# VHH binders against Flagellar brake protein YcgR (ycgR): the designs that were tried, part 63

Target 1, 263 residues: Flagellar brake protein YcgR (ycgR), of Thauera aminoaromatica (c4kar8)
Amino acid sequence: MAELSTPSPASPAPLDGGRGDELEKFTLRGARQILQLLQDLITHRGLITAHTGGGHSFMTAVLKVDEERGRVVLDPSPDPQANRRALAAPRLTCVTQLDGIRIQFPLVGLGEGQDKGRPALFAPLPAEMLRLQRREFYRLQVPLAHELSCLLKAEDLARKPVEVSARVIDIGAGGVAVVVPTGAAEFVIGGTLPACRLALPDGEPIELDLEVRNLNRQTQRNGTEQLRVGLRFAALPRAADTRIQRYIFKTERALNAKARGGL

## First folded at step 21 (VHH)

Design QD1 (from ND8 with T58K)
Fold by OpenDDE, fold request of step 23:
Structure QD1 (fold): chain B 263 residues (1-263), chain A 121 residues (1-121)
Amino acid sequence: as target 1 above (263 residues)
Amino acid sequence: QVQLVESGGGMVQPGGSLRLSCAASGFTFRIYAMSWVRRAPGKGPEWVSYISPLGGSKDYADSVKGRFTISRDNAKNTLYLQMNSLKPEDTALYYCARDLDLWDSGKFDIWGQGTQVTVSS
């Protein structure tokens, strides 16, 4: 009987700081706010995934907040190698969830030490903490079978209007990521694409305005280059928002059911 | 129901070894700090050892330092105390206890029934 290793819940990947402007409103920088949030983590006994870089992470917890010394006390890993990596890392990215809220914060200056003879990891208090409600930042990876598409109204290099049918690869409450052939259109970060059409499986396409937020060139396994375009919903009608949320919820439920062996 | 159940106690000769186990149930074991506490006959409770939720931090009373080793298996919801080089002074009822705080040990909210350890020639 092969012990089905319950897939370790995929350690939530740290949010890339490139979304800086959008995340600013969710970033806490006040000393009191930071202390309170850290205390909440202690109170709720939240486990933290600490990312050390290079794809490595370990589980930890905030054991204590030492306000007098301006430091956090962290639970060392039972793995000495993980602790060595942590101590060698210039920065830890700590990620956790509390009551459905994603919390992310950096720690710099990690050291090992003792408090009253008890060993622990110590770091200065974080300068900032990100608090994100899942609903706003969650991105559903769209199953290929759903064939979601977005008709983009863009311009080419000559500023001639072009329509590009783009495959939607992920969707959230705030926007979509799409892939387009390289050279299909000229995209400018911060630019608005008006009157685009998002096709959902449940009905007529949704007309919406999209703002280009990021561009990433990707080379496929076959050697073809594609452009990944991150798009924010610039103006989303309430009815459209409801449809998008319903789609996400339904899809997530189906994926989870499948993962549990129910299909 | 929240429960801690100790086992592994017994009678040993001085210099002998015992391994105590504590099975936890009814709560999320992996997010709590745990301790061993002992009570010798006619004495008050004495803290013996502490372990952090993930097991990366361990602490011991001076009386047992170098002889006892605390560990935990979070997958099995079990706390352990390896006791080596046992002395007659180690004779006590040993309790597994859940720490109220993650770091400041000394207050406990859940106790087992204890397991008797007797060290006698």
Scores: ipSAE 0.875, ipTM 0.958, lowest interface PAE 0.4, mean pLDDT 90
Fold by ESMFold2, fold request of step 23:
Structure QD1 (fold): chain B 263 residues (1-263), chain A 121 residues (1-121)
Amino acid sequence: as target 1 above (263 residues)
Amino acid sequence: QVQLVESGGGMVQPGGSLRLSCAASGFTFRIYAMSWVRRAPGKGPEWVSYISPLGGSKDYADSVKGRFTISRDNAKNTLYLQMNSLKPEDTALYYCARDLDLWDSGKFDIWGQGTQVTVSS
């Protein structure tokens, strides 16, 4: 029998910064809540991925919360280059999980120092921490066989209405990612696409408003260009949410069954 | 089962060097801070050195600073103590210890059997 539970593995990349307003309801700002959550990370020995920018990150842990000095004590990297990048970064984005709960928090003002001769990295306590249940951040990779599509009601370069049928590549509680041919429409980050239609395999399409959150241009092997568009659900009716969650749940179960038993 | 096994002790002359090893098994090594603790004849335990879980922070008792170097290899679940410029006062049974606290050493829940270091002419 186990003496201590092992911590969850380090979480993947930080949640998209363009989701800041939708994540506000999951953001802890109370000093007592923040101190308790940091202490929980210490107690469970949670490993943290600290992102320093430019695609760089390093593994760390919260070693102590120093309430008297109002700071956290972090495990430096044994790699001096990682420490230099961390100290040069204007902001350190820390990501971890604790028993299936995703935790993300910024640290600013990171410094190098010692406490009674013991070296570490130090930062002021974070002013906020995100705390998300799995449902709140999970994104299902949509199987190609499902041929999920979303009819986007967008505009062309001349601001004339255009409808684009976009293939859905992933879907979660808060939105979808789609791909479209480059030039099919003009998308602006922060722009709203009203009355789009999401086609799920079982039932009529769902009418919903979408907000553009990110854009990523790609060229395929045959030279064809496509655009990956990250879209947030704006005012999602409860019935639509229920259908989306049911689709995600059933599809994940089916994918897990295929992975065990088939080609 | 949780186990720490020390090795590498022996007899050396003053000024000599030894390298101690500690093999860890039965637990997730990289999430624990680790320490070396020693017990000289007729004396109680003395903390010697600390290393943080990921190895980025190291600390030493004043009596060994500049002479001893702690290190860890998390891929091999092994803790090390390089001891240089050994003195007769370093004669002790050396223990590898799992630290319950990630930063403030002093609460050790698992110890090995120890490895004897004897510094004598």
Scores: ipSAE 0.750, ipTM 0.905, lowest interface PAE 0.8, mean pLDDT 87
Fold by OpenDDE, look of step 22:
Structure QD1 (fold): chain B 263 residues (1-263), chain A 121 residues (1-121)
Amino acid sequence: as target 1 above (263 residues)
Amino acid sequence: QVQLVESGGGMVQPGGSLRLSCAASGFTFRIYAMSWVRRAPGKGPEWVSYISPLGGSKDYADSVKGRFTISRDNAKNTLYLQMNSLKPEDTALYYCARDLDLWDSGKFDIWGQGTQVTVSS
């Protein structure tokens, strides 16, 4: 009887060091901001996955913020072993979601105790909290095999309307990054591209307005120059948003399954 | 509809035991702190016990400490109160209540209809 080793939940991949600067924009370090976010977690009754290391985690919640003592009160696990692991861990990585926004924060110096006779876990207030707005920050790298494209309605240097077929390299709830040949069109940061068409694998293209948010010239290994254009969804119908979210979710699931050795 | 339904009450002799259950529906049970409150005849409501959303934190009134045990099954959306060594003073209508606050008990927004516990020789 082969004990089916329940696959250990994949440790969140270490945030690659190059994304550090982008993550900094989403990192709260102000005491007031941190307190507010913790209070929001309480108000919305957000459940937290606390990672203790070694592939172990337990569910908890922020029960109270003790501002006077500069600490958070956490709900202990009903599993004593989980609590022991938590207390032995040099650091907890707490992960939760509030209103579709991923929140991540470290806790250091976890201890057990009582407040007003009630048992709880206590930790100093986190020094930082990461707030990742899924819509703005999580971009799925589009697999090359999916061949997502976006037809951009832009202007050339002469302000003549041109249509540019662009490959989508990443997609999120808030927008897409595309690559276009250098000189295919003129893009202005803050400019709107109306009535563009995003092609998803699951049906007809989605018509949407796009706002240019960033422009990056990239040189490929073969020496060819490409322009990476970051585009925000300026006006996205609800139905389109649902389709985009579905695509992202489905693709992420498939990628994760593949990464876990699933055929 | 948000609802709490208590059961398991009855008549027992002093020193006896009862197990109360409270079935929750119409809301996400696992994210709320829950309490038991009782009301004896001619007396005001008395808080009896508290349990945190995940069940890792529990609290009891001094009058029931060591005799009563609160627990919950979040998968079944059910709150429990095991009552041992019952005394005549424990005679009351017992209510399941949803706590407004996750930590500070005393304010409730939802109550059941209650289940009667009578301890009499």
Scores: ipSAE 0.884, ipTM 0.953, lowest interface PAE 0.5, mean pLDDT 89
Fold by ESMFold2, fold request of step 23:
Parts: C-alpha cells; structure tokens; sequence
Structure QD1 (fold): chain B 263 residues (1-263), chain A 121 residues (1-121)
C-alpha cells in the first residue's frame, strides 16, 4: 500500500520566511511542547529534510532527544559532502511531515561527536517548532469547470470604489488566490478589501474581509496580461470556514477519484 | 509479511572474510535502525553492530571493531556485514535484527532465521 502521493514523495521545501508573522500562531515555543513534538518524530520515525542553504539539503532523522545535555541527536548522512555542508551551515532548517502534519524547526550550533562511542550529529534543542495540519498549508487547485469566483470590493487608481469579479484559482483554509485583468483595480500588499463575496457552488455567497498578501503579474499564451492576487481571510466566521472546508474536501475527493480511474 | 532473511554464511579459515546479507521485506526499511546479533553455541545473544536508519552512524562491539563493517543499501532494502580477519571465536549464528529504538540498541522486535558462520582450521 502506497500513500496518496506519487511513489517516494519529495519532501516539501521550507515555508516562506518573508511573511514569518503569518505563521506565529502555529509556532510552538514551550519547552514541554517542543520535547513532546520531537519525541513524536522519534516515535513515528519521521524522515527530515535538513536545508543547509544555497539550495542544498540532506535527509536525516531525530534519533534521540538527550534532555540531560539539552540536545537532539541526528542521523548523519552517509555522504560525507552532505555532512560537511551541514557542519559549515550556521543554521539548519528542518522540514518533515507526520500523517499530514507539517513540522518545521531550526537547528543552530550543529556539531559532530560521539555519545558513548556512537557517532552522530548533535544540536541544542530548537527554541521553536512550527506545526501545521494539512488544512493549514494545503491549497486546492480549483477546477476550471467549477467557475469559482470572488467579488472583490477594491479601489481604482483614483481611490474610488470598484467591484471586480475575479476567478478563484486556488483555495485553502486561510485564503484564496484569484486572477484579474491587469489594471482592473489597484491592489496594495497589506491592503484590506472589506465585504468581498466568495461564490461557492452550493448556497449563497460568503461575505468576508480579505487582505492582499501577494501580487504576481502573469502573461497568458495569447499575450493577455493578468494579475494573480493572493488574498488572506482577515476574519472568517466558523460557519464560513465550515463551508469552505466542505467544498475543499468534496472537490479533492472527486478529483482523486477521477485521477485513479474511479468512474 | 514482515521478514528478515540472512545469507552469506559458511565455513572459512582463520584470517578469512565473509560478507553477510540481510534482505528486508514487508516494511519501510530506511526508517528503522538495524543491528547484527550473534549467538555462539550454548551462549546467549551478543550484540555485534548497529547502523542508523539512513546509514550515517555505525557502532560495533569491541570484539569486532576494526574487523567488521556494517552497511546498508536502502534502495535495495538490504543490510550487510563485511567480516574480515575472522577468528575462531567469531563462530556463531548471525542474526539480522530490526531495532524498535532509533539510537539505543536492544529493543529488537523482528529477527531473521540467522546464517551460520564457522571459523576453523
């Protein structure tokens, strides 16, 4: 039995550090919480991708938490070059996943040595660990057939109200990405769009406030320019959250059934 | 069906070499630490060597250090023990063992059938 992913799935890259405050609410900083999470990694035998900078990484695992010395014991690479890069790096960014829970944490002060004659890599316990459930990092690619749209209440260049109907290209627990024609409205990173309307296939549109998080210009095959706008749900009532999660779950199930020939 | 199958044993003269293999099946090999354990006739089990899940950490009993080399090929789900400079006291049934603990050896849950190594003149 294989997992849902392709055989031997690639480990995920580190989450974007440019908006680190967005992830603060998922960051564990308590010593007991950190020790328990590290122990969970050991118990579940989580494989870890350790990023050393410059696009380099190596695979490792937490073999033990040495509470007495306040450190973690890591599996060295069998590749000596990978170990040299790790030891030269001022910081490792460790990324792993346990049963759909994404875990990311820094290690600083990595060294090599022995514990009772057994060689390993060692680092002080991390001061923080990021823990995200699948729904908190997963983004569903919206099928074109669904024609999912969001009515944006934005402003033009003259700061006058405009309404823009934008196609939703992906959706997750924390927000949506939409596309609009370039110039349809003025979008500013950090700007708030109050009282927008997200049209799901079932039921009335959801009224919600959105915050602009990123902008990316895109040129289509036919030369048409459009703007990809990443939007965060600024405040999401529980009922709205439930409807969004239900849409994502139902659509993902349907897409997976088609991909596996489940006519 | 979780299995470990050892092979590569045989009779060899003192000073000779053997390479033992252990084929793993029915579980995700590369997330487990592995050990070789040996059992001489009439004796209890003796831990011989350890290798970490990804193969970066290796350890040996003092009696074999410098003569034996443990290795693993995670792409082939296979554990190896290269045994050089063999001595009569190395005569034993050698077992491949899956370790429940990633670091501290001794909590083995699955063993193979063993492969016999006999060192005599």
Amino acid sequence: as target 1 above (263 residues)
Amino acid sequence: QVQLVESGGGMVQPGGSLRLSCAASGFTFRIYAMSWVRRAPGKGPEWVSYISPLGGSKDYADSVKGRFTISRDNAKNTLYLQMNSLKPEDTALYYCARDLDLWDSGKFDIWGQGTQVTVSS
Scores: ipSAE 0.733, ipTM 0.902, lowest interface PAE 0.9, mean pLDDT 86

Design QD1 (from ND8 with T58K)
Fold by ESMFold2, look of step 21:
Structure QD1 (fold): chain B 263 residues (1-263), chain A 121 residues (1-121)
Amino acid sequence: as target 1 above (263 residues)
Amino acid sequence: QVQLVESGGGMVQPGGSLRLSCAASGFTFRIYAMSWVRRAPGKGPEWVSYISPLGGSKDYADSVKGRFTISRDNAKNTLYLQMNSLKPEDTALYYCARDLDLWDSGKFDIWGQGTQVTVSS
């Protein structure tokens, strides 16, 4: 049996809190739904990364849902320092995955103790749980051989129109990340780039309006400076969405088959 | 092929020590709670010790508390039982057991063949 890429159900970092309004439609707040999802994690033995702040986290699992006392039972760390950090943290941000679905939820009021003489960590049930299907969080790392590009309609320092051909480094349902040489254009977080063109292998380029979400300057090993630009799709047409999802699916299938056949 | 293989049993005098090992294969070891269970001559199975999937919670039968220590190495897919201050009543066939329940022990679905521990003068 061939093994797929070993990461990663459960992203190492929580999703950005600044996406709260976009994530509301994926947030469960019904008590019955929350109990069932926690029970599903127990049944499937889902491992959880619990983030305690300051870049620290530990691995845990939900061992039991104690419905009568309104709390979850968590597997303590065998590392006492991780347990001390968890108990000192004002909240834990728990991240995990179930059958390709990303699950994230806060736990507040964590305590230590025993239940029937058996030691564990305990917390009240979460008031909400975020549940995202793979499509809603996944970003495919684009293979270099595919040479995906996006033609950006941007402005230079003097606010004159320029076109920049940018290499696409990752792609998902909500956007792309691209790289450009520094100085190729001026990008402003929150700015819009109308009528850009995304070139996929399977047809004519897709015309898209894009919004700049983040900028990161990078220096490569050879001394070359580049700018990583995170771009959100504005009002993605359904046909374009279908082509993007088809590209992602086909590329993953090809990569998985190559890895499996190479064992 | 799911398998549990116990080892480390033997004959010791009262007050002696043994360390049992259990090698797990064919399943994802670190997501299961594990137990040691023993069968003394003429008796049914008796639960001895529990360890949680990630190893942070441990529990023991009253008869062995303070003398036995359960541990696991998830990188090596191995469960251990350190047995100190052994008594003749500890004489039994010791089994490594996979627990379907993560917290409330008792739903063991896979057992090893067992390793014999004999404590006598």
Scores: ipSAE 0.734, ipTM 0.903, lowest interface PAE 0.9, mean pLDDT 87
Fold by OpenDDE, look of step 21:
Structure QD1 (fold): chain B 263 residues (1-263), chain A 121 residues (1-121)
Amino acid sequence: as target 1 above (263 residues)
Amino acid sequence: QVQLVESGGGMVQPGGSLRLSCAASGFTFRIYAMSWVRRAPGKGPEWVSYISPLGGSKDYADSVKGRFTISRDNAKNTLYLQMNSLKPEDTALYYCARDLDLWDSGKFDIWGQGTQVTVSS
């Protein structure tokens, strides 16, 4: 009976800091945001891989956030050697996942101590937390209740400018898929739709340029034909990207919470 | 179904030892803090010991410090309590409990049925 060694989940390697500019948009620096994310880790009981350097890591968890003292309480390793390494390290790189989103954050100034007689590891609150949604592969299926829409500035068959209100069916960091009535406009793959407006629930529409990437005609059960248009964000301002990412994150969390019976 | 099942209780003489086990099922055991709680005859529940999810943090009631050792095997979904130098006052029904909070003790959302420990000459 071959003991199927369940492959130890490969400790997610820390992301190399070299792509600094690209990661900045995913980096949380606000104290409130950091506290909220840490609290979310506690609430969801997220396990953390803490990297101490030299290829060493240990598993931990955020047990408590002490806002008054500005510190995080971490679960020590049952391995004393791991704790020694952690304490000797000038920096811990903590990696975890929450609702499919990779979270990475540094801890500096790790110490051991006691709180109410309980041993723990303590560190100051992280100055930043990286929340990475793998842009390349994840599309959030937009809940019907959210009624996301995109006003498309397109042309009809006569090349007359037309505005088409399209329902957003999925959204990711790189673009949206929308549905439009067949014949509402002419779309060309590779074509750019300038100055479109993406409506998010959290505020004013985002103006953005969209590139048509795919077209798919779909016939609904009722016999109505619709055109699914895949659109790439051609140029997305940082502020817009942040809003989109926030929306995706919030929505995913809500959906996952619901799926887990938490709502 | 979420369940905790205690075992290992029994009768022992003063100064003796027992090892309690608690088998957890129906939930991800490794992400929860766990505690032992006991109830002596005619007394209310008394918290005995705490262990963090990964087992790096442990705590004990003063009444059992130095005598009891809490541990866990997350691979086996099992909580343990090694009890040494048992005293008559340790006689109680011992419960395994899942802590509601990861750090603050005292609130539990799941309990076992308990295992009886009797220390008597």
Scores: ipSAE 0.872, ipTM 0.954, lowest interface PAE 0.5, mean pLDDT 89
Fold by ESMFold2, look of step 22:
Structure QD1 (fold): chain B 263 residues (1-263), chain A 121 residues (1-121)
Amino acid sequence: as target 1 above (263 residues)
Amino acid sequence: QVQLVESGGGMVQPGGSLRLSCAASGFTFRIYAMSWVRRAPGKGPEWVSYISPLGGSKDYADSVKGRFTISRDNAKNTLYLQMNSLKPEDTALYYCARDLDLWDSGKFDIWGQGTQVTVSS
C-alpha cells in the first residue's frame, strides 16, 4: 500500500453503515466482479485490516481465491489471540486501500483449516464488495478555527418550524456531521431537512437538502449536552459539489503544510 | 535494487543445529511470501519451506518437517530458518527466495547467492 503524506479519515476503520444508500452505486454484487476484485487484491498484494468487533482488528492478506470451492484463503495472524477473536466473530469487516482506492467487504463463516496440509484461514466468497475512490470515503475534520456552520430548517417537538445554526465537525463528498444543543430540534433518522444552508468561508452559503442518517448524544466536560447529527446530501448540484471539493482540497493542503513545519 | 543476502551457514556434526538468516532490501518485504530452497550435490533445486507474507502460515517439505522452523521479522526485513537435528542429507547450498505467488509456492523471481550448510562427521 502507497499513500501520499496526507491526513486521512479513520483508516483502516470501516465506513459508517449509515452511508448505505449512498454507497450502493459503488457496491459490486456479481460473482465475476467480486472474483476479479479479489484477484486484483492478490495482484497488488494489498494488506488488509480485518475488524472483528469490539474495537479489535488484525492485519491479513488474501493469499488465494479458490473458485472451485467458492472461498478465499487469508493469511492467519502470527498472534494466536487475534486468530481466536477472528474465529469467534460472526463477521469480519475487511478494509484495504490501494493507491487511493478503498476496498471494503464482509466475510462470514470464517474457519481455520488447511489446503493440502498448508494452514490458513478460509471463508466463503463475500456476497458484496465496496470499491471507492478517495473522494467517496474521505471526511475532512473541520478545523475549529474555520467555524463552519450549517443552518438547519427543522421542527421542534410540537412540529413547529425552527432554524438551528449547527457547527460542522466534518465534511465529505456525501455529507456533513454537525453538533447542536440537545433539545434544539427534533431529528428523526431518515427524515429530510429541506433548504438548509451550508456556510463555507468563501462565497455565499450553499442551499442543500439534507437527510438525517445518525444521531449521537454527548455530554461535554462542562456538563452541557449536545447532539451529533450525521447528515447526507440528498442531491448536490455540480456548483455546490465543486465548492465543497475546493474547500476540502485547500484545507487539506494547508493542514499538510502546517504539519511539515514549512515556516 | 532488489537483494536477498543469506548468512549463517557452516559445517556441523550430525545432530547439530544452525540458524540461517536472509536480509531483504530494495522491496516491500512483508507483502511477499518467502521460501527457503536448497540444492544438494548432484540434485536440482528442492523447495524446503514456505512462510506467508504476514507470517501466519508456514509449510515444510516432508524431509525437514519437525526439524526445521521458518520465521520472519517484517520490521527488520529478515527471513530465518532454524535447522535442528541436522543430517548428512541436509548438506546443500541454501537459498532465500521471493515467491511471486502468495499461496501456491514455486514461482520464485529473486534468489540470493545462497549459504552453504555442510553436515559431516
Scores: ipSAE 0.721, ipTM 0.903, lowest interface PAE 0.9, mean pLDDT 88
Fold by OpenDDE, fold request of step 23:
Structure QD1 (fold): chain B 263 residues (1-263), chain A 121 residues (1-121)
Amino acid sequence: as target 1 above (263 residues)
Amino acid sequence: QVQLVESGGGMVQPGGSLRLSCAASGFTFRIYAMSWVRRAPGKGPEWVSYISPLGGSKDYADSVKGRFTISRDNAKNTLYLQMNSLKPEDTALYYCARDLDLWDSGKFDIWGQGTQVTVSS
């Protein structure tokens, strides 16, 4: 029985530089910021996927930041061929994740060397580092105690306007997932639900437009059917975005504190 | 519980070989640098060998260079030390140790119980 080698989780592909303008706001260019981020990688012992081009990559780690010499020390691959490719590459694209944040940075001028007789790969400090908080992709599981709800303005099967109070089960910067009773309304993927109201624990409900992105029917253990609706924020005012982000941040912090044994 | 467990020690004649193993548990082994340290009778601890998290960087004390080979299997959470051309002066208790730093060697936060290596005629 050939143990099906579970495909190694696909190394996150580098983000194409073509989205340059959109990514600029997430790009760090300050020397101190870069050094701090590299140090954070060391502190957290982050593994890095280094892409050498041509679809090739290898795992590495920042072992040390040599500020005096303006260089990073990288863990060579145990595969000599990978190291050869890395050294031959005009540029390495390093990709990693730290605390849910995608970090990507180029290394140019990679060389093999030794420090005090210990072999390593060396490169000049990166000129820039991309830090992407996948806020758009991160979905916070909403604690039941928070009782988040969204008033959906939808239509029934007869195309009659109906308002459905839906429980929010997860929330992110880009949208919410809600659960509704089966048959409460008709939802169409790609359809827009205008002037919905998202109720957060703090303040007045947020009025927003929602786009239906996915529909999943779920049968509960008790035999009750529910519809999970994935909704994208179609138009979100800046003030609303700020409130949502604040809620997510606050909730995450509280959950993390609880997980660490903080009563 | 975080632990390191050494094995593979024994008695060998001069010129013989041994392979030590260290099984790691209770932590993410693949993200730590690891070292072998030995303690000979009546002597202090001596650093023997270093290996980086991914195993691409290896280092050895001058006393063992060319004779010992450090390696690791991250899938098995195991550190190894192949010892060839053993000498009486290699007689020691050999410890597996987790390095505190990824690059700067000499400080360790976790130690095994050690495995005895005796080289005698």
Scores: ipSAE 0.875, ipTM 0.958, lowest interface PAE 0.4, mean pLDDT 90

